# VH-VL binders against Myosin phosphatase Rho-interacting protein (MPRIP): the designs that were tried, part 22

Target 1, 108 residues: Myosin phosphatase Rho-interacting protein (MPRIP), of Homo sapiens (Human) (q6wcq1r43to150)
Amino acid sequence: KPIYGGWLLLAPDGTDFDNPVHRSRKWQRRFFILYEHGLLRYALDEMPTTLPQGTINMNQCTDVVDGEGRTGQKFSLCILTPEKEHFIRAETKEIVSGWLEMLMVYPR
Below, E stands for the ipSAE of ESMFold2; O stands for the ipSAE of OpenDDE; V2 stands for 0.75 times the mean of E and O plus 0.25 times the DockQ between their complexes.

## First folded at step 13 (VH-VL)

Design r2 (from q1 with light chain W30Y; framework fv_ofatumumab; at its last look DockQ between E and O 0.91; V2 from the best seeds 0.86)
Fold by OpenDDE, look of step 13:
Structure r2 (fold): chain C 108 residues (1-108), chain A 120 residues (1-120), chain B 107 residues (1-107)
Amino acid sequence: as target 1 above (108 residues)
Amino acid sequence: EVQLVESGGGLVQPGRSLRLSCAASGFTFSSYAMHWVRQAPGKGLEWVSTISYSGKETYYADSVKGRFTISRDNAKKSLYLQMNSLRAEDTALYYCAKDYPYDEGYFDSWGQGTTVTVSS
Amino acid sequence: EIVLTQSPATLSLSPGERATLSCRASQSVYKYLAWYQQKPGQAPRLLIYDASNRATGIPARFSGSGSGTDFTLTISSLEPEDFAVYYCQQYDYWPLTFGQGTRLEIK
């Protein structure tokens, strides 16, 4: 069952923040849902019938860190998984703080 | 039916200011990013500015940065473009455009535009 | 900024013919490319998004293809109402940018 959710901005797939050109890539507004069993999914909207565009298994997460140093974007987080890094950000400090609190319990 | 109606265009001298408005209806205005796109006479399309659904984030073309300000009033379902220090090259038909599906950066609906002419 | 170059500048064809329009990006924009149609005196109309998805209400004769830097809009069999100016637009990078347009005129 869902335990947390809301709109966030997601860095597009393939974004390499070590490449200065990619720093101007448009972040994508997606609706994120965190489930009790540790699955974090995101979709184009909040509708339950909307197929998710991606998922992050938070049970495999190794760390959740501030993303501003890497991305240059305020209110950003980096979710580290064995597969890849996921960069998300919020429009406000309060929103990202809420997400950090919900996600920081998962890193091994 | 989605409707976007621009207003506020006119003839002004260089250096003057003008404020454009866009009245939206037929959709949940507060859920979508909104945009201004302009087209000079006989020319192509040029993106001007974008504002997020909440109004928290704004983006501008380099050609208008520091001079134009995009804003919105979700309660009034209205989009605005404050244009200061106008230049001859700002002469164009200014379109209000709705994002699709929410905040992707392309436009599924357009107004008919309002004409801005900057001339001495 | 990402520069989109459309070709040809002008395309002269007859109804029933196949039209192929090109849009080349200065850098990869992945699939984040849209196509618009603009008729004289009208606002643009969205045709294609995400490089290959037809917008609602767009006839099947319109199709988009490509990824990265090379994109194509194809009109399989031209109808009289298809003669217009076509623009591509990328939305992968800020600033959002349009191509300079291709004018599809009747021969």
Scores: ipSAE 0.922, ipTM 0.966, lowest interface PAE 0.4, mean pLDDT 97
Fold by ESMFold2, look of step 13:
Structure r2 (fold): chain C 108 residues (1-108), chain A 120 residues (1-120), chain B 107 residues (1-107)
Amino acid sequence: as target 1 above (108 residues)
Amino acid sequence: EVQLVESGGGLVQPGRSLRLSCAASGFTFSSYAMHWVRQAPGKGLEWVSTISYSGKETYYADSVKGRFTISRDNAKKSLYLQMNSLRAEDTALYYCAKDYPYDEGYFDSWGQGTTVTVSS
Amino acid sequence: EIVLTQSPATLSLSPGERATLSCRASQSVYKYLAWYQQKPGQAPRLLIYDASNRATGIPARFSGSGSGTDFTLTISSLEPEDFAVYYCQQYDYWPLTFGQGTRLEIK
């Protein structure tokens, strides 16, 4: 069951912000849903029948940190997992702060 | 049912300004990124500018950066391109284009264009 | 910026033949590649997005393939209405860029 949701911008898979060329990659607008057992799903729209573009297992998350230093973008977060880093950003401080609060319960 | 109608083109001298408009209907305008794409006579397509659904993020081709300003009015379902310091190289048919499914960067609907000619 | 190079520049074929159009990116754009058709005096029409997905209402004879730097648009059996200019476009990086086009003309 969903416990949080909203539109965010997601850096495309394989983006490496240490590579200057990648800093011009187009971020992808996706609808994110956090489910009660720690699955973070994102898709092209908010409809439940839309196939997800991907998922992040927050139960594997090691940290959620401010992303501005890495991404060069205001209101961004880095979600660290053993598999990969995920970068999200929001249009406003209010939106990103709400997501940080919800996601910070997972790192250990 | 999606309709995009550009206007505001014309013949203008170098260094002058024009403002293009695009009237949108048949879709929820405020949900979509919108784009300007131009085509010089007998030439290929060139992306000019993009504006996000909320209007808060804008992007420009290097050839127009600092001279052109994209904007939108979601209440009026209208997209605009303010073109300042026009040059002969800006002569083209200017298309308004709609993103799909919302903000991916490719275009599923196009207007018929408005012609800008920069001469003399 | 990402340069998209289309080949051939002009392709002369007859109705019923198979057309193969190439688009090569100067660096990987992953799957973020679209194809458009433009007939004389008309606005472009979206054919393919994400390299291989057919846009709504596009006939099954149109297909796209490829990823990374090398992409192909295939028209399996040409119809008279398919003779047009075809453009590829990447949307992985700003600025968004188009290829220079391939003109598909009737023999």
Scores: ipSAE 0.755, ipTM 0.920, lowest interface PAE 0.8, mean pLDDT 93
ESMFold2 (binder alone), look of step 13: mean pLDDT 94; pTM 0.959

Design r3 (from q1, 14 letters changed; framework fv_nivolumab; at its last look DockQ between E and O 0.91; V2 from the best seeds 0.86)
Fold by ESMFold2, look of step 13:
Structure r3 (fold): chain C 108 residues (1-108), chain A 120 residues (1-120), chain B 107 residues (1-107)
Amino acid sequence: as target 1 above (108 residues)
Amino acid sequence: QVQLVESGGGVVQPGRSLRLDCKASGFTFSSYAMHWVRQAPGKGLEWVATISYSGKETYYADSVKGRFTISRDNSKNTLFLQMNSLRAEDTAVYYCAKDYPYDEGYFDSWGQGTLVTVSS
Amino acid sequence: EIVLTQSPATLSLSPGERATLSCRASQSVWKYLAWYQQKPGQAPRLLIYGASNRATGIPARFSGSGSGTDFTLTISSLEPEDFAVYYCQQYDYWPLTFGQGTKVEIK
């Protein structure tokens, strides 16, 4: 059951913010859906029939932290899992704050 | 059918200004990032500027930063390029281009372009 | 800024021949590369996105391959309407950049 959703910007896979060249990489606009059981999916649009581009297992999440120091981008978050770091960004403080509230329930 | 129609091109002296308009139809304009791309006569393609779907984020080529302003009016399905302090090097056909599927950075639909000539 | 270098600058071929066009990036753009066709007096047309995906309505004779820094557009058997200029474009980094073009002309 979806419990939250919205458009966010996602840093491309393999982005290393310690590499200065990567700081100019184009972030990808994706529609994110958070499901009740902790699956966070993202896709090219909001249509239910659209094949997801990827998923983040929030049940594996170790932390959700402010991303500005790492990414240089306002309204950004780092989602930390054992396998990957995921970086998301919103257009406004209100949007990112809503996502932080929903995602912060998962870290152990 | 997606349709993009540029207008506002013409011949102007260096240092003057022009505004280009691009009128869009056949898609939900407010959902897409939009771009300006130019081509000097006999030359290759140069990306000029991008504006996000909401208009809140803009990006510019270094060659036009501080002189050109991209904007949009989603209620009128219109993209704009305000070009100030024009130089001879700005002489080109200017294309309006639509992103696909929404904000990826490649362009699936192009207008036929409008010519800007900057000459004394 | 990512520089895309296309080769050859001009490719002179006859209809029915295979065309192979190269695009090399100054650093990895992963798979975020598109190809466009442009005929004189016309706007460019999208052929390939994501290095290898054909855009809607593009004939199967067009194919793209590569990732990272080295990319290829192949036209398996040239048709008369394929004589045009071809551009690659990366969309991994700001600023967005194009290659300088490869002209495919009739021998």
Scores: ipSAE 0.764, ipTM 0.922, lowest interface PAE 0.7, mean pLDDT 93
Fold by OpenDDE, look of step 13:
Structure r3 (fold): chain C 108 residues (1-108), chain A 120 residues (1-120), chain B 107 residues (1-107)
Amino acid sequence: as target 1 above (108 residues)
Amino acid sequence: QVQLVESGGGVVQPGRSLRLDCKASGFTFSSYAMHWVRQAPGKGLEWVATISYSGKETYYADSVKGRFTISRDNSKNTLFLQMNSLRAEDTAVYYCAKDYPYDEGYFDSWGQGTLVTVSS
Amino acid sequence: EIVLTQSPATLSLSPGERATLSCRASQSVWKYLAWYQQKPGQAPRLLIYGASNRATGIPARFSGSGSGTDFTLTISSLEPEDFAVYYCQQYDYWPLTFGQGTKVEIK
């Protein structure tokens, strides 16, 4: 079952924050849903019928860290998985703090 | 039906200020990023500014940074563009544009525009 | 900023002919490319988003293709109402940028 959800901004696929040019890439607003079993999915909107554009298996997550140092964006997080890094951010500190609290329990 | 109606355009002297309004209807205004795009007479389209759905994030073209301010009142379904220190090169039709589907950065709906003329 | 260069500047064709418009980005914008049509005295109209998706209500004769740096808008068979200026626009990077436009005019 869903346990947490809301709008966040997602760095586009292929974004390399070590490339200064990519720091100006537009982050994409997506609706994120965290499920109790550790699946984090995101979609174009909050509709249940909308197919997710992607998923992150939080059970495979090795770490969730502040993303500002990497991205230059405030209120950002980096979700580290074996396959790739995922960068998300919120418009406010309160929102990202809530997500950090929900996500930080999964890293192993 | 989505409707965007710009107002506030007119003739002003350089250095003066002008505020544009855009009244939105036919959609949930507060759910969408909104944009201003301008077009100088006989020229192409130029992105001016973007404001997120919540109004918490704003983005500006370098040509207007520090002079223009985009804002919104979601309770009134209205988008604003405060233009200060206007220059002749700011002369253009200013379009209010609705994002699609929410804040992707392209525009599925446009107003008919309001003309701003900056001249001595 | 990402510079979008459209070509040709002007395309003179007759009704029924195929129109091929090019938009080249100074660097990759992935698939985050939109096309607009603008007729004299009117606001632009969205034609294509995501490089190849037709917006709602857009006739099937309009199609978009490409990815990365090279994009194409194709009008398979020009109708009289298709003679207009066409703009490409990228939304992968801030600032958002438009091409300079291609005018499709009647021969």
Scores: ipSAE 0.915, ipTM 0.964, lowest interface PAE 0.5, mean pLDDT 97
ESMFold2 (binder alone), look of step 13: mean pLDDT 94; pTM 0.954

Design r4 (from q1 with heavy chain Y100S; framework fv_ofatumumab; at its last look DockQ between E and O 0.82; V2 from the best seeds 0.80)
Fold by ESMFold2, look of step 13:
Structure r4 (fold): chain C 108 residues (1-108), chain A 120 residues (1-120), chain B 107 residues (1-107)
Amino acid sequence: as target 1 above (108 residues)
Amino acid sequence: EVQLVESGGGLVQPGRSLRLSCAASGFTFSSYAMHWVRQAPGKGLEWVSTISYSGKETYYADSVKGRFTISRDNAKKSLYLQMNSLRAEDTALYYCAKDSPYDEGYFDSWGQGTTVTVSS
Amino acid sequence: EIVLTQSPATLSLSPGERATLSCRASQSVWKYLAWYQQKPGQAPRLLIYDASNRATGIPARFSGSGSGTDFTLTISSLEPEDFAVYYCQQYDYWPLTFGQGTRLEIK
């Protein structure tokens, strides 16, 4: 039951923004699908049958905040979960604003 | 069959400008990031610039920032490089290159290149 | 910027021999490394991506290995058409960078 989807840029695994050289890492183009029950899935392409690269359980999300201070990248968001921080960004304000609106309903 | 055909190279004096074009066919042009890579005579490969699939993000090597502008026209399936304030060091064969699936950053298709010579 | 250092600069071998080409990154690029072959007068050709995956149409004698900072391209039994220049390229960081090349020449 997908309710939202689109291409975003994801900070690669192992990125630590406390290490300033990681701000130059090339972000990965991934297709994100948000399902109505709170699963946020991302994969190499938009086909729902493509094996996901990963998932974020938005029902465990504690906050969604602006990411620019941490990442150095405009139009970026930090999705906070108990396990880790996830960093995504979009190419435009319109795209990131749409995602923020959809994701902000989940934090406690 | 993926085809990339560069044009617009030539002999110019330092300080002048050139505009390179790359005509793309055989793939969905608007779905891929595109690159310019150059090779000076007898030398290795040097990445010059990248433009995202939508055209909204651009990246440049430090040696060309402020002088070169990458652009694309997805309707015409064309990639461009505007080269201003040319220097002798810009002399090279300029390749148009297609990014991999999902724009991972490696180049899975290359044109044959167009030669730019900058000399007095 | 990530510097990729290829060694040796020139490798002289005969057909049928095994070639081993090295690429070392100045800091970890994880698996985000590609290898290209360039024959005289031709555009580069992608051989390997993500350190070890052969590109479509590349013969099985080409293999890549490594992760982090140390990467190897191996040609298990050289064919006459394999004598060319080989480049590694990282795509983990901006700017994208290439190694300086290894020239594989016939002895």
Scores: ipSAE 0.716, ipTM 0.915, lowest interface PAE 0.9, mean pLDDT 93
Fold by OpenDDE, look of step 13:
Structure r4 (fold): chain C 108 residues (1-108), chain A 120 residues (1-120), chain B 107 residues (1-107)
Amino acid sequence: as target 1 above (108 residues)
Amino acid sequence: EVQLVESGGGLVQPGRSLRLSCAASGFTFSSYAMHWVRQAPGKGLEWVSTISYSGKETYYADSVKGRFTISRDNAKKSLYLQMNSLRAEDTALYYCAKDSPYDEGYFDSWGQGTTVTVSS
Amino acid sequence: EIVLTQSPATLSLSPGERATLSCRASQSVWKYLAWYQQKPGQAPRLLIYDASNRATGIPARFSGSGSGTDFTLTISSLEPEDFAVYYCQQYDYWPLTFGQGTRLEIK
């Protein structure tokens, strides 16, 4: 069952924040849902019937860190998995803080 | 049916200010980013500004940064553009545009525009 | 900023003919490319989004293709109402930018 959810901004796939040009890439708003079994999914809207565009297995997450140093974006997080880094951000400090609390329990 | 109706355009001298408004209907206004796009007479389209669904984030073209301010009132389903220190090159038809329901940053609906003319 | 260059500047064709319009980006915008049609005295109308998806209500004769830096809008068989100005627009980077437009006119 879903245990947490809300709107966040997601960095486009292939974004290389070591490339200054990519720092101006537009982040996309997606609705994120965290499930009790550790799946984090995101979709175009909040409707349960909407097919997700992607998922992150939080059970494989190795770390969740502040993303501002890497991305230059406030209220951002980096979710590290063995396969790739996922960059998300919120519009407010309160929102990202809530997500950090929910996600920080997973890193192994 | 999505409807966007711009207003507030007019003739002003350089250095003056105008405030444009856009009245939205036919969709859940508070769920979408909104944009202003302008078109100078006989010219192409130029993005001016974007405001997020919540109004918390705003973006501006370099040509208007520091002079224009985009804002919204979700309760009134209204979008605004405060234009200060107007210049001749700001002369254009100003469109209110609705963000897409998919990837953000393109415009699935447009108003008919309001004309701004800056001339001495 | 991302510069979008459209070609040709003007395309003269007859009804029933195939139209091919190009949009080239100064750097990759992946699939974040839209096409618009604008007729005289009217607001632009969305035709294609995400490079290849037709917007709601857009006839099947319109198609978009491409990725990265090279994009194409194709009108398989021109109808009289298709003669207009066409713009491409990228939304991968801030600032959002448009091409300079291609005018499709009747020969």
Scores: ipSAE 0.881, ipTM 0.956, lowest interface PAE 0.5, mean pLDDT 96
ESMFold2 (binder alone), look of step 13: mean pLDDT 95; pTM 0.967

Design r5 (from q1 with light chain D50K; framework fv_ofatumumab; at its last look DockQ between E and O 0.88; V2 from the best seeds 0.83)
Fold by ESMFold2, look of step 13:
Structure r5 (fold): chain C 108 residues (1-108), chain A 120 residues (1-120), chain B 107 residues (1-107)
Amino acid sequence: as target 1 above (108 residues)
Amino acid sequence: EVQLVESGGGLVQPGRSLRLSCAASGFTFSSYAMHWVRQAPGKGLEWVSTISYSGKETYYADSVKGRFTISRDNAKKSLYLQMNSLRAEDTALYYCAKDYPYDEGYFDSWGQGTTVTVSS
Amino acid sequence: EIVLTQSPATLSLSPGERATLSCRASQSVWKYLAWYQQKPGQAPRLLIYKASNRATGIPARFSGSGSGTDFTLTISSLEPEDFAVYYCQQYDYWPLTFGQGTRLEIK
């Protein structure tokens, strides 16, 4: 059922990158699991039994785009859904590229 | 059992340098962000610096930015603080602190501290 | 920088009484607020994280509440070991910041 997983940094809820003060908000390290049917779940650790901090329904995703212009952070992505925008980033290009490949299947 | 042991404190004159170390055990050091927090005599707590689990991201209080450098050696399970251009106001007990779970920004374990005194 | 202002500066109470400690942030930190206890000659001890969650091993008499800018630590019935200095700390923004402390003393 899980098809991909890894540690990423997630911008806190309510972050508005057009507000300069929010650019100093602390990003949250979360373990993300992507499930075959489009549920993207994140939690405080990698154990599948850990209660998730949140989920993103990738079936509702309208786009996945490079995040650097919006966030000011290298290796970042914007996941766009009707409910809200989600911002993630990785420590390396290799990690973010792997996630982009997996997530680009879902938009529309 | 989580243990954090700071060392390298001492008496030093203004303008000089000092390097603090923190030896970690009882947890997977390379998975956690690590922090330095200081406490001047008779005063409250002041966050000094944070380093990410990989060492690639570092953050500093404005009062030390440009003078202090945080680093880590994950193979040796050690955290460091290089303190240059020391000033009297840097006089404090310096604590090594462990994040939980991993990189939230609050501290579940603290060392005993190492004392830095900057005096003429 | 987020300034955390604790009040009162000193609380003088007796064992068995209820203690209420306040922490106010200069702007919203949502729920990213922790509380620590520090006794003389000791390192701080984590009590509360995310405004209201008790850390492992912390007695049930300690509780935290609040969100945004106003936060409270409550000790429902003081024990002799609870007389110490208490700090709040926000972790929503860089730089991480502490309040100036509240000293909880006997009498």
Scores: ipSAE 0.749, ipTM 0.917, lowest interface PAE 0.8, mean pLDDT 93
Fold by OpenDDE, look of step 13:
Structure r5 (fold): chain C 108 residues (1-108), chain A 120 residues (1-120), chain B 107 residues (1-107)
Amino acid sequence: as target 1 above (108 residues)
Amino acid sequence: EVQLVESGGGLVQPGRSLRLSCAASGFTFSSYAMHWVRQAPGKGLEWVSTISYSGKETYYADSVKGRFTISRDNAKKSLYLQMNSLRAEDTALYYCAKDYPYDEGYFDSWGQGTTVTVSS
Amino acid sequence: EIVLTQSPATLSLSPGERATLSCRASQSVWKYLAWYQQKPGQAPRLLIYKASNRATGIPARFSGSGSGTDFTLTISSLEPEDFAVYYCQQYDYWPLTFGQGTRLEIK
């Protein structure tokens, strides 16, 4: 079952923040849902019938770190998985703090 | 049906200010980013500004940065563009445009525009 | 900024013919490319989003293709109402940018 959710901004797939050009890429607003079994999904909207565009298995997460140093964006996080890095950000400090609390328990 | 109605355009001298408004209806206004796009007479389309659904994030073209301010009132379902220090090159038809979906950055609906003419 | 270059500047064709319009980006924009149609005295209308998805209500004769830097809008068989100006627009990078437009005129 869902345990946490809300709107966040997601860096587009393929974004390389080591490339200065990519720092101007537009982040995408997506609705994120965290499930009790450790799956983090995101979709275009909050409707239950909307198919997710992607998922992050938080059980495979190796770290969750502040993303501002890498992305230049405030209120951002980097979710590290063996497969790839996922960059998300919130509109406010309060929102990102809530997500950090929910996600930081997973890194192994 | 989505409706966007711009107003506030007019003739002004360089250096003056105008405030454009856009009245929205037919959709959940507070759920979508909104945009201003302009078109000079006989020319192409130029993106001017974007405001996120909540109004917390704003973006501007370099040509208007420091002079224009985009804002919104979700309760009134209204979008605004405060234009200061107007220049002749700001002369254009100004469109209010709705994002789809939410804040992707392309425009699924447009108003009919309001004309701004800057001339001495 | 990402510069979008459309070609040709003007395309003269007859009803029933196939139209092919090009949009080239100065840098890769992946698939974050939209196409618009604008008729004289009217606001633009969204045709294609994400390079190849037709917007709601857009006839099947309109199709978009491409990725990265090269994109194409195709009208398989022109109808009289299709003669207009067409713009491409990228939404992968800030600032959002448009191509300069292709005018599709009747021969």
Scores: ipSAE 0.886, ipTM 0.956, lowest interface PAE 0.5, mean pLDDT 96
ESMFold2 (binder alone), look of step 13: mean pLDDT 94; pTM 0.957

